# Designs tried in a protein design chat: VH-VL binders against Regulator of G protein signaling 22 (RGS22). Part 3

Target 1, 129 residues: Regulator of G protein signaling 22 (RGS22), of Homo sapiens (Human) (q8ne09r852to980)
Amino acid sequence: KFSDLLNNKLEFEHFRQFLETHSSSMDLMCWTDIEQFRRITYRDRNQRKAKSIYIKNKYLNKKYFFGPNSPASLYQQNQVMHLSGGWGKILHEQLDAPVLVEIQKHVQNRLENVWLPLFLASEQFAARQ
Below, E stands for the ipSAE of ESMFold2; O stands for the ipSAE of OpenDDE; V2 stands for 0.75 times the mean of E and O plus 0.25 times the DockQ between their complexes.

## First folded at step 1 (VH-VL)

Design Bb8 (framework fv_bepranemab; at its last look DockQ between E and O 0.11; V2 from the best seeds 0.00; counts 0 for: pae E 9.8 > 2, placed apart)
Fold by ESMFold2, look of step 2:
Structure Bb8 (fold): chain C 129 residues (1-129), chain A 118 residues (1-118), chain B 112 residues (1-112)
Amino acid sequence: as target 1 above (129 residues)
Amino acid sequence: EVQLQESGPGLVKPSETLSLTCTVSGGSISDYYIAWIRQPPGKGLEWMGTIYDSGSTNYNTAVQSRVTISVDTSKNQFSLKLSSVTAADTAVYYCARVPYDYSLFDYWGQGTMVTVSS
Amino acid sequence: DIVMTQTPLSLSVTPGQPASISCRSSQSLLYSEGDTYLEWYLQKPGQSPQLLIYEVSNRFSGVPDRFSGSGSGTDFTLKISRVEAEDVGVYYCMQGIEYPYTFGQGTKLEIK
């Protein structure tokens, strides 16, 4: 399970390296950045705003979330667009927490249903068990 | 093939409200947004605003206090209202399609001329 | 507002000869990891504008390959390798990175 991996710092680092080897590190980075955003206290509004802007700039573009290798289907991408209020909001403003949570769900789905099974079936992982 | 058609009165009196509709045919409006763009005679193009299918809007600040863009999804229609018009609002008014995750206008209506005159 | 400046404002070209139109923005049009929101439109006489090129260099569907776009940051160019009679009209660049979306003032292409 992905939750089990989060509690094992050594295997988490091995999973991160596995993703880099497969040119797929963006999923874990995106998930992690959104998780960090969700854990910033509401009192740190400037930090929350800065993190939200960082996430949108890094991940909400045609190279990742709105591109052919997105963890989200076209329908799901359209749902994120609707929640965000359109390209003007995405391009120039921070994203609200519900939008980031929706994005994270799609990223987590791919981590859990595509990458984690491949990692657990790898010879590298099996040899350490 | 997506088709856009602007309609409305061609003559509007100063200080009154300009009201136009854009009817979309040949496609689903769930795949794109609609923008309104105007062009005064012999002049360049000015984006006025864009509406998302949920009714959310972004307006050009130059006209923001006077413009309202709305949608009627049951009729596949969008509307533009511009209040307190002057001669400076005389222009050809276009509606245009804006695809999701883009900031471009890929299909335009034929335009409708609106003259502000007493 | 981002100001889009086109040069030249008017261009007279012999058919079969190349044409080049410059567009300069007052700010970078780069968003994120390389997305650049610069488009080119053509308005033929008596017609509504039509999209030619999106995101700097991508030709829109049905646009002939004699049209090409290039540039980065703040400096962009539209080229027509061999001008034809049907290319007459006013060419506009547009930025889509910041509200309000803004067009250049236009470049009128005429046949000599």
Scores: ipSAE 0.006, ipTM 0.630, lowest interface PAE 9.8, mean pLDDT 86
Fold by OpenDDE, look of step 2:
Formats: sequence, structure tokens, C-alpha cells
Structure Bb8 (fold): chain C 129 residues (1-129), chain A 118 residues (1-118), chain B 112 residues (1-112)
Amino acid sequence: as target 1 above (129 residues)
Amino acid sequence: EVQLQESGPGLVKPSETLSLTCTVSGGSISDYYIAWIRQPPGKGLEWMGTIYDSGSTNYNTAVQSRVTISVDTSKNQFSLKLSSVTAADTAVYYCARVPYDYSLFDYWGQGTMVTVSS
Amino acid sequence: DIVMTQTPLSLSVTPGQPASISCRSSQSLLYSEGDTYLEWYLQKPGQSPQLLIYEVSNRFSGVPDRFSGSGSGTDFTLKISRVEAEDVGVYYCMQGIEYPYTFGQGTKLEIK
């Protein structure tokens, strides 16, 4: 169902606005940024590096991914930390693609299983049907 | 209480593959990671790798090309395979538990000695 | 790789006297305030290593209070206030901030 939103720009925007109304825009932003990263060609190393660092700084901190309201469980957070090569690497280096993909999975999971159902059950959504 | 036990052949020929199993009891597989650490006779400790789930691993670069760690969740067993062994791989091999919220080894197996010899 | 350097590599202590082991890392083990990934392990003769201290100063379950850890950044110390016979073994510091995890050379503690 999340994929359906991705294929409908207008409805995707409504979903974005819905999340914003609920002060929960970070998940979609994180997902989107990682998606953008995934679309950067491997040949554009500088752009990938810059985007990776941007994502790291914005989301891989105790305010979001490693915070108390993380889209990932403590176990999953630690998994991502380990997958990234440890806290030192997270702090000082860009994130590898597999790490970002793993993060995106957790974020997508919350989007699909928590927010999307709420969105679909909303009066606003019903009014547009 | 969590217990770990290593098992496998104590003797491996050069160029062959070292294969060990770590059996974990007293804990849920979803509550921890498993690491392998080895210790050559009279020497220090070397972390070899950690498995986080059925497909996620991190290896020491020193052995990365030769090491494979896997899990059998149905048996609560973790496996270490080290290919193309040499005398330098002679060591006591430990499996250890890594709790999900720390980067440490809180429980260790008794270790199993593996000698590489022709 | 992060290099962990212990000093001394061996020490002989009279029972009841204090002991101190230093561990230095080639780079900071601090990730954030309160999160320093330095651990101490003890390997008693003929036994597996056992966790003593984690995150610089936290005693693991069952560890006597005569053991204490301190330090910050790249310099760390393990102290035993009153050494007992059961404290004999090799002590290892370990960093857990980066893979590969790396251990110090070990410090062998013996009783005089």
C-alpha cells in the first residue's frame, strides 16, 4: 500500500501533510532522503558521499534514529550501529549503502504499519474517495 | 542463565576449513548477537566477527576473506567457518554473547582448542 | 584499526595491596557523553575471559567492588583496591567503538 502512495504524487502529498499535522514528518523525510541516495549513480561518488553524510547527520543521532522515539527497536538500532562498523565510524565516516538501506527498512516499516493505516482511516482520506 | 558452548574438531589440516558450532542455551535468539573470538596459545585475544541476525554479519578484516559466521535459529546454534587454515589459525576459539544494547561480550563459552597440523 | 596499549604487561602484587593497570587507545573511544566504549576483561588461568568493567567504570554483574575503572578519551585505568588470590590472571582492555574490536596485549597479574 505504501508503494501505491509512491505511485500517486497527489496522494503522497496528502500523506506528507498528514504526517506533518501529526508532527511525524521525520520518518517520511528520512525515507525520502535515503531513496534519493539510492538513486544517485555509483559513478557520482562525491554526490553519494555528500548525501550520505547529510543523512547521517540529520537522522543517525539520538534525536531521531537512536532516540527514544526511533522507528527502530533498541535491538535494531544496535544492529545498525554494528552494521555501520561501530559508533566511531558513524561519527566520523560516511554511511555505506547497505547501512542506509537497513535504516530505510525500519523507517518504512513504521510508515507502513503505523502511519499509513492511520492515514487511510482518516476523515480527510475518506472525503477524497 | 545464558550458557554458550563451542564444539567441533580439535584438529584441522592445513588448507582445510575449520568448522565450529556454538550452542546457546538459556536465552532468546532475538535478545543478543553472537561473536567469535580466538586466542592463539600464549597470546592475546582477537575478535573474528559478529552475527546480528540470520544474514547480518561483521568480520575482522584480518580474516574476512576466509571467515563465515551463520546461525541456525531452529537449533539455537551459531557456526564459524574458517577456510584455508594455516598453523597461524591454531587457537582456542570462543563464542561470546553481545547484548543488543552494548558493545561488549558479557557471556563466553568455555572455548575449544583447534590445532592446525598436517 | 584502533591500537590498544596496556602497561604494564605484567605485575606482581602482594595480597592485600592495590594494583593498577593502564590502557591507552590510539584514538578516542568517546562517542557521546556517557558513551565511552572501553571494557576490561579478566582471564583467569585455564578459564575463558570474563567481563569486569564496561563503559570505562561500570562493574559487570558479580564483579567485586574492589575493582574500579576510570579514564576518558584515550587513557584508561583499571584499579584493584586490595588484590586477592582469585584476581590472578591476564587482564585485557578492549575498545568497542569501531570494528574491528581490538584488545590490549594483556596484563598478567601474579601474587607475590
Scores: ipSAE 0.021, ipTM 0.651, lowest interface PAE 6.5, mean pLDDT 91
Fold by ESMFold2-Fast, scan of step 1:
Structure Bb8 (fold): chain C 129 residues (1-129), chain A 118 residues (1-118), chain B 112 residues (1-112)
Amino acid sequence: as target 1 above (129 residues)
Amino acid sequence: EVQLQESGPGLVKPSETLSLTCTVSGGSISDYYIAWIRQPPGKGLEWMGTIYDSGSTNYNTAVQSRVTISVDTSKNQFSLKLSSVTAADTAVYYCARVPYDYSLFDYWGQGTMVTVSS
Amino acid sequence: DIVMTQTPLSLSVTPGQPASISCRSSQSLLYSEGDTYLEWYLQKPGQSPQLLIYEVSNRFSGVPDRFSGSGSGTDFTLKISRVEAEDVGVYYCMQGIEYPYTFGQGTKLEIK
């Protein structure tokens, strides 16, 4: 169902607006930024590095991914920390694609299992055309 | 119960390579990284480099052409080699632990004094 | 490199009186909207440095509550509410947000 949403530009925009209205845009923003990273060609090293650093600075901190409102459980946060090589690697180096993909999976799980069901049951969804 | 202990030659001649060892006891290697910090007599602290549990390293650009940090996991030993030493390299050399979850030096070794003189 | 500047460079304090040390960084130590990577270390005469405060205001294990850290962005302060003889030494601030890790020049605290 989430893949259907991704393939429909209008439905995607309604979902984005729903999340923004509920002050819960971080999951979709994180998913989208990682998706944009994944679309950058491996040959464009400067663009990939800049995007990786942007994602790291915006999401991999105590306010979001490692905070109380994280899409990942404490166990999953520790797994991502281990996969990253610890805080030293996260703070001082760009993140590798496998780490970003793993983060995106946790974000997508909450989008699919929490936010999408709430959206589909909402008045905003019913009112869309 | 975590302890770090540095050892070195004490005196090194100019132009030679300085070799230091840090032995860590207590805790798993995968729970922390090791950093080397030095302090010339009467001066402040200078970070030299860090080695991660993967064996990858980051060095201070001021010494990067001369410094090598390595690990021997079978002995829980970390080493620092500094080539082409001069009197400016005279300092107390410390190894310190960086916890896996943080960006800080929580436990430091006793330090080992290295004098560069002929 | 991030430059760390401490003031004053030396303090002489009567036992029981408070002491205050300032640290300024050349750029923000805030990691995005999360943690601030500023630490304080104490080096007692003839001893190795020891961690006092991490992430601006958190006391390390065994550090007495007379030590407190505060600040944000680029301006930080270490306060000792009642200086004791055992507090003599050189205090260093450090930033841990990017390599190379950099320390302030140090502030020497002496008893009058």
Scores: ipSAE 0.120, ipTM 0.697, lowest interface PAE 5.3, mean pLDDT 87
ESMFold2 (binder alone), look of step 2: mean pLDDT 91; pTM 0.939

Design Da1 (framework fv_danvilostomig_arm2)
Fold by ESMFold2-Fast, scan of step 1:
Structure Da1 (fold): chain C 129 residues (1-129), chain A 118 residues (1-118), chain B 109 residues (1-109)
Amino acid sequence: as target 1 above (129 residues)
Amino acid sequence: EVQLVESGGGLVQPGGSLRLSCTASGFTVSSNYMSWVRQAPGKGLEYIGYIYSGGSTAYASWANGRFTISKDNTKNTVDLQMNSLRAEDTAVYYCARDYEWDYYFDLWGQGTLVTVSS
Amino acid sequence: ALVMTQSPSSLSASVGDRVTITCQASQGISNYLAWYQQKPGKVPKLLIYAASTLQSGVPSRFSGSGYGTDFTLTISSLQPEDVATYYCQQYDSYPSEYTFGGGTKVEIK
């Protein structure tokens, strides 16, 4: 039912506010930025490259994806690191779409299996209009 | 046995150059990030820079342009090339092993003394 | 540039005393903080990483705490072999630089 929530603007906004209340908005921001990247046409290479670099700089660092509050386990972080070509490539080069899609899967897993159930059980969800 | 041994330290005149070498035993530098850290006599620790497993380097802002880190995977060594040396570069120079995803130093060499004076 | 301020610069305590050393970052560094022990004439040795995780073989009297900007190293019962200078190090500033604190010299009085 995560896709249902994403297609309802009002429910999406309630979920976003719930996550902000719990200092956990980074997962939804990361998912959304990668989704926007995926929707850019393949012929718009400059826009796709810029978005990829933005996502890399914002999320692929020790403060989020490779940090203690990562949506990915240490094992999964290492798999993404190998898929990316290591720290040197993450630091200095553009990342390919398959790497971003893999990251989005890990982010979506925590959103669907941790945050969405908590949201649906919350007083914020019950009080929504 | 896992260890790091530095060599190449000595006395050098101001404006001179010196190359330090660090030999690793019991592990391979090709699989690790390796760093250099120095300590002036009676002073604290100061970070210089690192070389990652793939060969790219990064330096503390003060070291960039004068110090260069390189490695030889076949010899299992990491080198520090120091140019335009000044009296304030007098220090014990340590090579250290970084944990790749976290840049704290779990293994240190014994250090090699570099003295810059006339 | 991210600055690490360590205090006090030196202290003297008696065997069995509880000793605390503090380290303050000029910016938030999460838990990316390590502590090192350097005994007189020896190389530095890793004591603690990730602010609070003891390195294997380090006595349990050592502990670390903190998150963000304020960090503390505690020795619950000072022993003679603990005479050393202690350094904190942040490792959050990838790829630019990793900064050490100025050190705290611990002596027996």
Scores: ipSAE 0.006, ipTM 0.528, lowest interface PAE 12.8, mean pLDDT 84

Design Da2 (framework fv_danvilostomig_arm2)
Fold by ESMFold2-Fast, scan of step 1:
Structure Da2 (fold): chain C 129 residues (1-129), chain A 119 residues (1-119), chain B 109 residues (1-109)
Amino acid sequence: as target 1 above (129 residues)
Amino acid sequence: EVQLVESGGGLVQPGGSLRLSCTASGFTVSSNYMSWVRQAPGKGLEYIGYIYSGGSTAYASWANGRFTISKDNTKNTVDLQMNSLRAEDTAVYYCARGDYFESYAMDVWGQGTLVTVSS
Amino acid sequence: ALVMTQSPSSLSASVGDRVTITCQASQGISNYLAWYQQKPGKVPKLLIYAASTLQSGVPSRFSGSGYGTDFTLTISSLQPEDVATYYCQQYDSYPSEYTFGGGTKVEIK
């Protein structure tokens, strides 16, 4: 169902709007930015590096992934920290693709298991035309 | 095209050390995570640990402190250093590649190399 | 500690039979589960990942299902070349995000 929603432009926009009205857009934004990274061919090394650094700076901080409303548990946050090479590497270097895939996994879990069910049961979903 | 080959297995005395090497061809270890898995004779698969493209490592709790995974991007190899070996470490040791674009499942495995720990 | 329990430990069936193997996680792992096939004297081969996605080149008689804690591998019509030990493996958690089940040995009567 999640992949079906992502491939339907109108449903995707309604979901995005729902998340925005609940101050929860960061999960979808994070998922989308990592998905864009994954679709950059490995031959475009500079573009992949720039996108990786962008994602790191925007999401891998205490305001989101390492914060109180993280999609990952504290244990999972510590594993991402370890996979990244520690806090110093997160602050000063790009993240490897496997680390970004791991982060996307946790983000997708909350989108699928928390936000999508809430959206489908919402008045906003019922009112969509 | 894509292949992994382990080497370095053999007979070692209890308390000894041994270093295994895994050579990759058809892809680069710098672009994938690489895992080590072992299998004792007649027993099941047992996960040891991994190394990510950036060099970060993680180990199963029982392996932490005795086993170390490293890589050489220039030589396209991944190594497993095993210390303080015990009879219980006798097993076939495999290296395997994880596909980081779609999953962490291990899609390419080496043929394995036998390590026998015996007096 | 996340434990993967696989059952049965072994089974014997006839060619053409439907075979099912079960794997249970001690806590929820969503769909982060893979199945491997290891034929006698051979290296393991990936069959299925993400609980239900068939690896390229794997025959369609193999299928996986499940979510959360209960997972099943099904062989719809057992063939002689399917004699092997099958392992489930979770890749959701640390330190053993690659924790394997104990294996199920599939033999032909």
Scores: ipSAE 0.000, ipTM 0.523, lowest interface PAE 15.4, mean pLDDT 82

Design Da3 (framework fv_danvilostomig_arm2)
Fold by ESMFold2-Fast, scan of step 1:
Structure Da3 (fold): chain C 129 residues (1-129), chain A 120 residues (1-120), chain B 109 residues (1-109)
Amino acid sequence: as target 1 above (129 residues)
Amino acid sequence: EVQLVESGGGLVQPGGSLRLSCTASGFTVSSNYMSWVRQAPGKGLEYIGYIYSGGSTAYASWANGRFTISKDNTKNTVDLQMNSLRAEDTAVYYCARELSYDDWGYFDYWGQGTLVTVSS
Amino acid sequence: ALVMTQSPSSLSASVGDRVTITCQASQGISNYLAWYQQKPGKVPKLLIYAASTLQSGVPSRFSGSGYGTDFTLTISSLQPEDVATYYCQQYDSYPSEYTFGGGTKVEIK
């Protein structure tokens, strides 16, 4: 399970290395950056805004989320646009969390259903310690 | 034949409002991102914002709060509502088409533009 | 903010000359770059998209190249009808953040 992997730091690191070997680390990086955002308290407004801008600039572009190898379908990409109401702006806490959670769900779906099964069947997983 | 025709341009006083309309023919605006781009006299192109097929909009940071894009799928038109106009908003305003939501980002058809002059 | 820097701002060349215009992005945009031609008093026209794909109907003397941050538009043999201002545009970013270069005015000597 993906939740089991999150509870084992060494296994998580092996999964990260596996994804890097396959030039597919962006899903895990995106999931992790959104998770970090979700852990910032609402009182840290400047930190939340900075993190949401970082996530937008790094992942919400044609090189990843809106590109050919996106974890989201074209329909889901369009739903993210609808939810955002305008991604050229600094997101506020009331707008940030629902949109980023939706993105994280799509990323997690591919991690759980595509990459994790491949990792568990890999020689890298068998050789881990 | 694809055609975009802007209308509604003219002279307006500083602080005033103006609505531009773009009429599309030869395709449906419900299947495309539709954008507005402006060009001040003697200057370059400046992106204003878009409306997506589902109706959501996004704007360049400088346009946000003053400009609103809307559409009427039945009439096949896209409008740009401009408020709190300033002399710096004097420009030719173009509507432009992006193909479909799965082939977007560049503008394959442009209207002829409509001039907006903001002057006292 | 993703900035597109175009150079030169203007150039003058003779008919038949090879003309090169450059466009530089402040961050990597892969191949998500378009080039437009705007003749005096006319609407902009799409020349090239995806950095190097020629739009249907555009003369073969136009070509584009580049990836990442550095892009080039080339006119292999300048013709009188090519007098225009040329603009690059990135479309890697979210749609609300598209940016154009400042333009390059091409004139004949």
Scores: ipSAE 0.007, ipTM 0.637, lowest interface PAE 8.8, mean pLDDT 84

Design Da4 (framework fv_danvilostomig_arm2)
Fold by ESMFold2-Fast, scan of step 1:
Structure Da4 (fold): chain C 129 residues (1-129), chain A 121 residues (1-121), chain B 109 residues (1-109)
Amino acid sequence: as target 1 above (129 residues)
Amino acid sequence: EVQLVESGGGLVQPGGSLRLSCTASGFTVSSNYMSWVRQAPGKGLEYIGYIYSGGSTAYASWANGRFTISKDNTKNTVDLQMNSLRAEDTAVYYCARDFGYESDLYYFDYWGQGTLVTVSS
Amino acid sequence: ALVMTQSPSSLSASVGDRVTITCQASQGISNYLAWYQQKPGKVPKLLIYAASTLQSGVPSRFSGSGYGTDFTLTISSLQPEDVATYYCQQYDSYPSEYTFGGGTKVEIK
């Protein structure tokens, strides 16, 4: 279901608008930024490094992933922290791809199981073209 | 360009130990995840474990405790130390490269030729 | 443990035939699946990664598809040099439970 939405540009944009209306766009933004990172060829190390630092600074903080409205449970947050090498590495170094993929899985789970069902039942979905 | 060469295989008795070495050329092991995979004669591929560019290791559950992966960045080599060997460990052992330092790809773009380990007698 | 099941375990087909090999994961793995070709007496060679992306230098007759638990490798027109055992591999499990399927042996009749 979620993959169907991702492959339809208009539906994806309607879902993004729905999330913005509910002040919940961070999950989709995080998922999209990590997906962009994963599509950068490993040969472009400078671009991958810059993108991973961007993602780290934007999402791996107490305002989102380690905050009260995180897509991950406290247990899962701690698993990601251990995978990252602890707060020192999160604060001062780039994030490796395995950490980003793990984060994306938690974000995707909330998008698929919480936000997508709400979107499909919404008047915004009904009002789409 | 990229080449991996395994060495150290041979005949070993049950309960014995053996160390395999993988020499890399055309790239640096310090910036790559490196893995070991084995294949028993006439059987399929079986994953053993990897070493991260930073030096941390992880193993398949069956290999944990008996097999240890290490590397030497200055020599550009990756080693597999095998302990408490059993007849079931008879296999061709391959070292394989994952994509670079920041890669979550963990599929193997280059493989060594393999080295045969026979556990018998 | 995440188990990968390949079917069939072996098949025999004629040159020019369309060959289909399937791989099933015991749990969802998104598109984190690779396909390898191992010719008799040779080392494995990467054919496809991310379920459907062809590795450089791999002939266009090879294609992959699937997402989640069900994956397919297709050879649109079997050639003599395609005689090999094909393996799928999941790389979704972190940190280190990357598992291979049991392999599918492709022979020419």
Scores: ipSAE 0.000, ipTM 0.481, lowest interface PAE 17.2, mean pLDDT 82

Design Da5 (framework fv_danvilostomig_arm2)
Fold by ESMFold2-Fast, scan of step 1:
Structure Da5 (fold): chain C 129 residues (1-129), chain A 117 residues (1-117), chain B 109 residues (1-109)
Amino acid sequence: as target 1 above (129 residues)
Amino acid sequence: EVQLVESGGGLVQPGGSLRLSCTASGFTVSSNYMSWVRQAPGKGLEYIGYIYSGGSTAYASWANGRFTISKDNTKNTVDLQMNSLRAEDTAVYYCARTYDEYLFDYWGQGTLVTVSS
Amino acid sequence: ALVMTQSPSSLSASVGDRVTITCQASQGISNYLAWYQQKPGKVPKLLIYAASTLQSGVPSRFSGSGYGTDFTLTISSLQPEDVATYYCQQYDSYPSEYTFGGGTKVEIK
C-alpha cells in the first residue's frame, strides 16, 4: 500500500533507490517536490512562490509532464494546461496549488499502479525488508 | 485588514435569477483564487465553485450550468450569477479566499438568498 | 463520489472534558483534510489543515490526526468558547468534487 510506504522512511528510501536504478526517479521526485510545496504554510508566500516556480521549470515541460513518457494521458495533460491558464502562463507565471495537486495525482497513480508493484516483486525489496 | 463583503442577496421567486457580488479589500483578487460556499438554514456547508487567479472556473456538478462565477480585477470583485433558482437554493452565500489547495482562510459575512413563491 | 462522514452528528460534554470528533472519507485522501469551526451566528474559521497542522492563533488544546480515510479532531479540555459546529473538508479531489462533512455540533451539558 502506497500510504504505508509514505509512513516508513526506510522503505521510502529503498523505493527511491529502486526507481533510480530503473532511470525512473522523476515520478517520485515530482511527487516529493509537490508534497513539500503543500506542506509550506500559505503565509510563507515567497517560499511557496519559489517552490512552485522550481516545480514548474523542472517538471512542466516536454522532457517530463508534457513529453512522451508522461504519467498523464494527452487528455489529462490538456486538463492540466486548462487549469494552468494555458501554455503562456506555464512559461511565464507561477502555478496555483490546485494545478500542482492535479499533477501530483497523475504522478501518484503511476507510482502506485506501475512502480510500486514492480518494487515489491524486486530483489531490492526482498534484500532490504 | 483582510475583508470580504457580499451584496445582492434578497427574495426571489422560483425560476428567477440573482447576481451576488463580493468586494475584497486588504488583498488583490488577481493574486488569489476565490470561492463561493453556501449554507442552507440549519444545514451544513456546501461548496459551489471557484475562480482561479488566471480566470478559469470550476463548479460542483449540481451547480454547473445554473451558476457562473466571474471576476473584475480592476474593481477587486468576484460575482456569482445564479439562474433558474429553486426553493432548495435558499441559503446564506459566502465568498471565501484561498490561494492554497482549496483551504478557505478568510470568509465574508455572507448574504441571505431566499427563494419562495 | 467522495463522501465525508462525520460522527457523532452532535455531542454534549462538560467543561474540561476531552472531546473527540471523527471524520471518515469514502476513499483515501492522504493528509489533505482540514477542520473548520463555526460558532453560532458566525462565519466558519479554519482550525487545522494537512490533517494535523494548527492554523496560527488556534489554541493548543485543539489537535488533529489521521491519514488516508480516518481522521480525528480532539479538544483536550473543552472550554465554553468551543461551543460550535465543526466541519471536516477534503481537498484531495478535483475542485468540482469538493466535499465537506455533515458537521458535528458540540454543546456544553
Scores: ipSAE 0.005, ipTM 0.539, lowest interface PAE 13.3, mean pLDDT 84

Design Da6 (framework fv_danvilostomig_arm2)
Fold by ESMFold2-Fast, scan of step 1:
Structure Da6 (fold): chain C 129 residues (1-129), chain A 122 residues (1-122), chain B 109 residues (1-109)
Amino acid sequence: as target 1 above (129 residues)
Amino acid sequence: EVQLVESGGGLVQPGGSLRLSCTASGFTVSSNYMSWVRQAPGKGLEYIGYIYSGGSTAYASWANGRFTISKDNTKNTVDLQMNSLRAEDTAVYYCARESWYYDSSDYAFDIWGQGTLVTVSS
Amino acid sequence: ALVMTQSPSSLSASVGDRVTITCQASQGISNYLAWYQQKPGKVPKLLIYAASTLQSGVPSRFSGSGYGTDFTLTISSLQPEDVATYYCQQYDSYPSEYTFGGGTKVEIK
């Protein structure tokens, strides 16, 4: 399902547009930024550091991942915080890959179980054909 | 360097089974789309299937039911389980990384392993 | 179902020649087409994706064009190291049915 959407760039763009018209594009943006980080090779240390800092600054704050619009429950937010070594690490250090993987899982869960079903039932999805 | 190395090829009798393994270096299979492609001696390339970073799989219709792709994120490996092998399955089997950028038009195989030969013969 | 047809199956040309290989899809595939180079005894190497985007590190003498059903790979000035079989591949039917063309063998005469 979600795999199907990821493997069709036109469908992915329709989904992105659907989310944007609903002011709900942050989940897809977060998922995509983490996916891009995960594809940077170990040897591109500076790129990986810059990307992790970008992700941290954009998503790991009280306006998204640690706020009321979070894709993660309070329990899951605390688990991510624990994995990162606490608020000091989140606020002042680059993020480790395992932390980003856990964040991406929570984001993907909402994309798959909330937004994708809404998209598939939408007039925008019907109109794409 | 970034590379893929296949192993597990060899001689197998018709109707037999064989498991191939692909080890990744310089990147993680947990973060990538991984595919298998084969090439019969003197013939062209033929797609088998993929496994997505999240674990879901899809196969070419001819491979579905006989071939299964799996991965082990801890070992950084992707495996191809082949069952009910036939003479026409004789080929070099490649694992490949499938590049994906959501804002571009590429689902191309940017990194390939050296291949491992599977011979199905009695 | 979706078939990729390459032509010619083989060709021989001289060093410095402009070489053109064609690839035809049985259905429209937009620009979801890649080209690969496989030198004798070697693994395939990605040359071009999205029909016309050159992979990093690939010499500028290689170029691709096309959209829909008709695609071409051009080598503007053939070099000895370009002796290889070239394959097109559609990825519009992903993930259920990627298909490769039959290949075009390029040799020096």
Scores: ipSAE 0.000, ipTM 0.509, lowest interface PAE 16.8, mean pLDDT 83

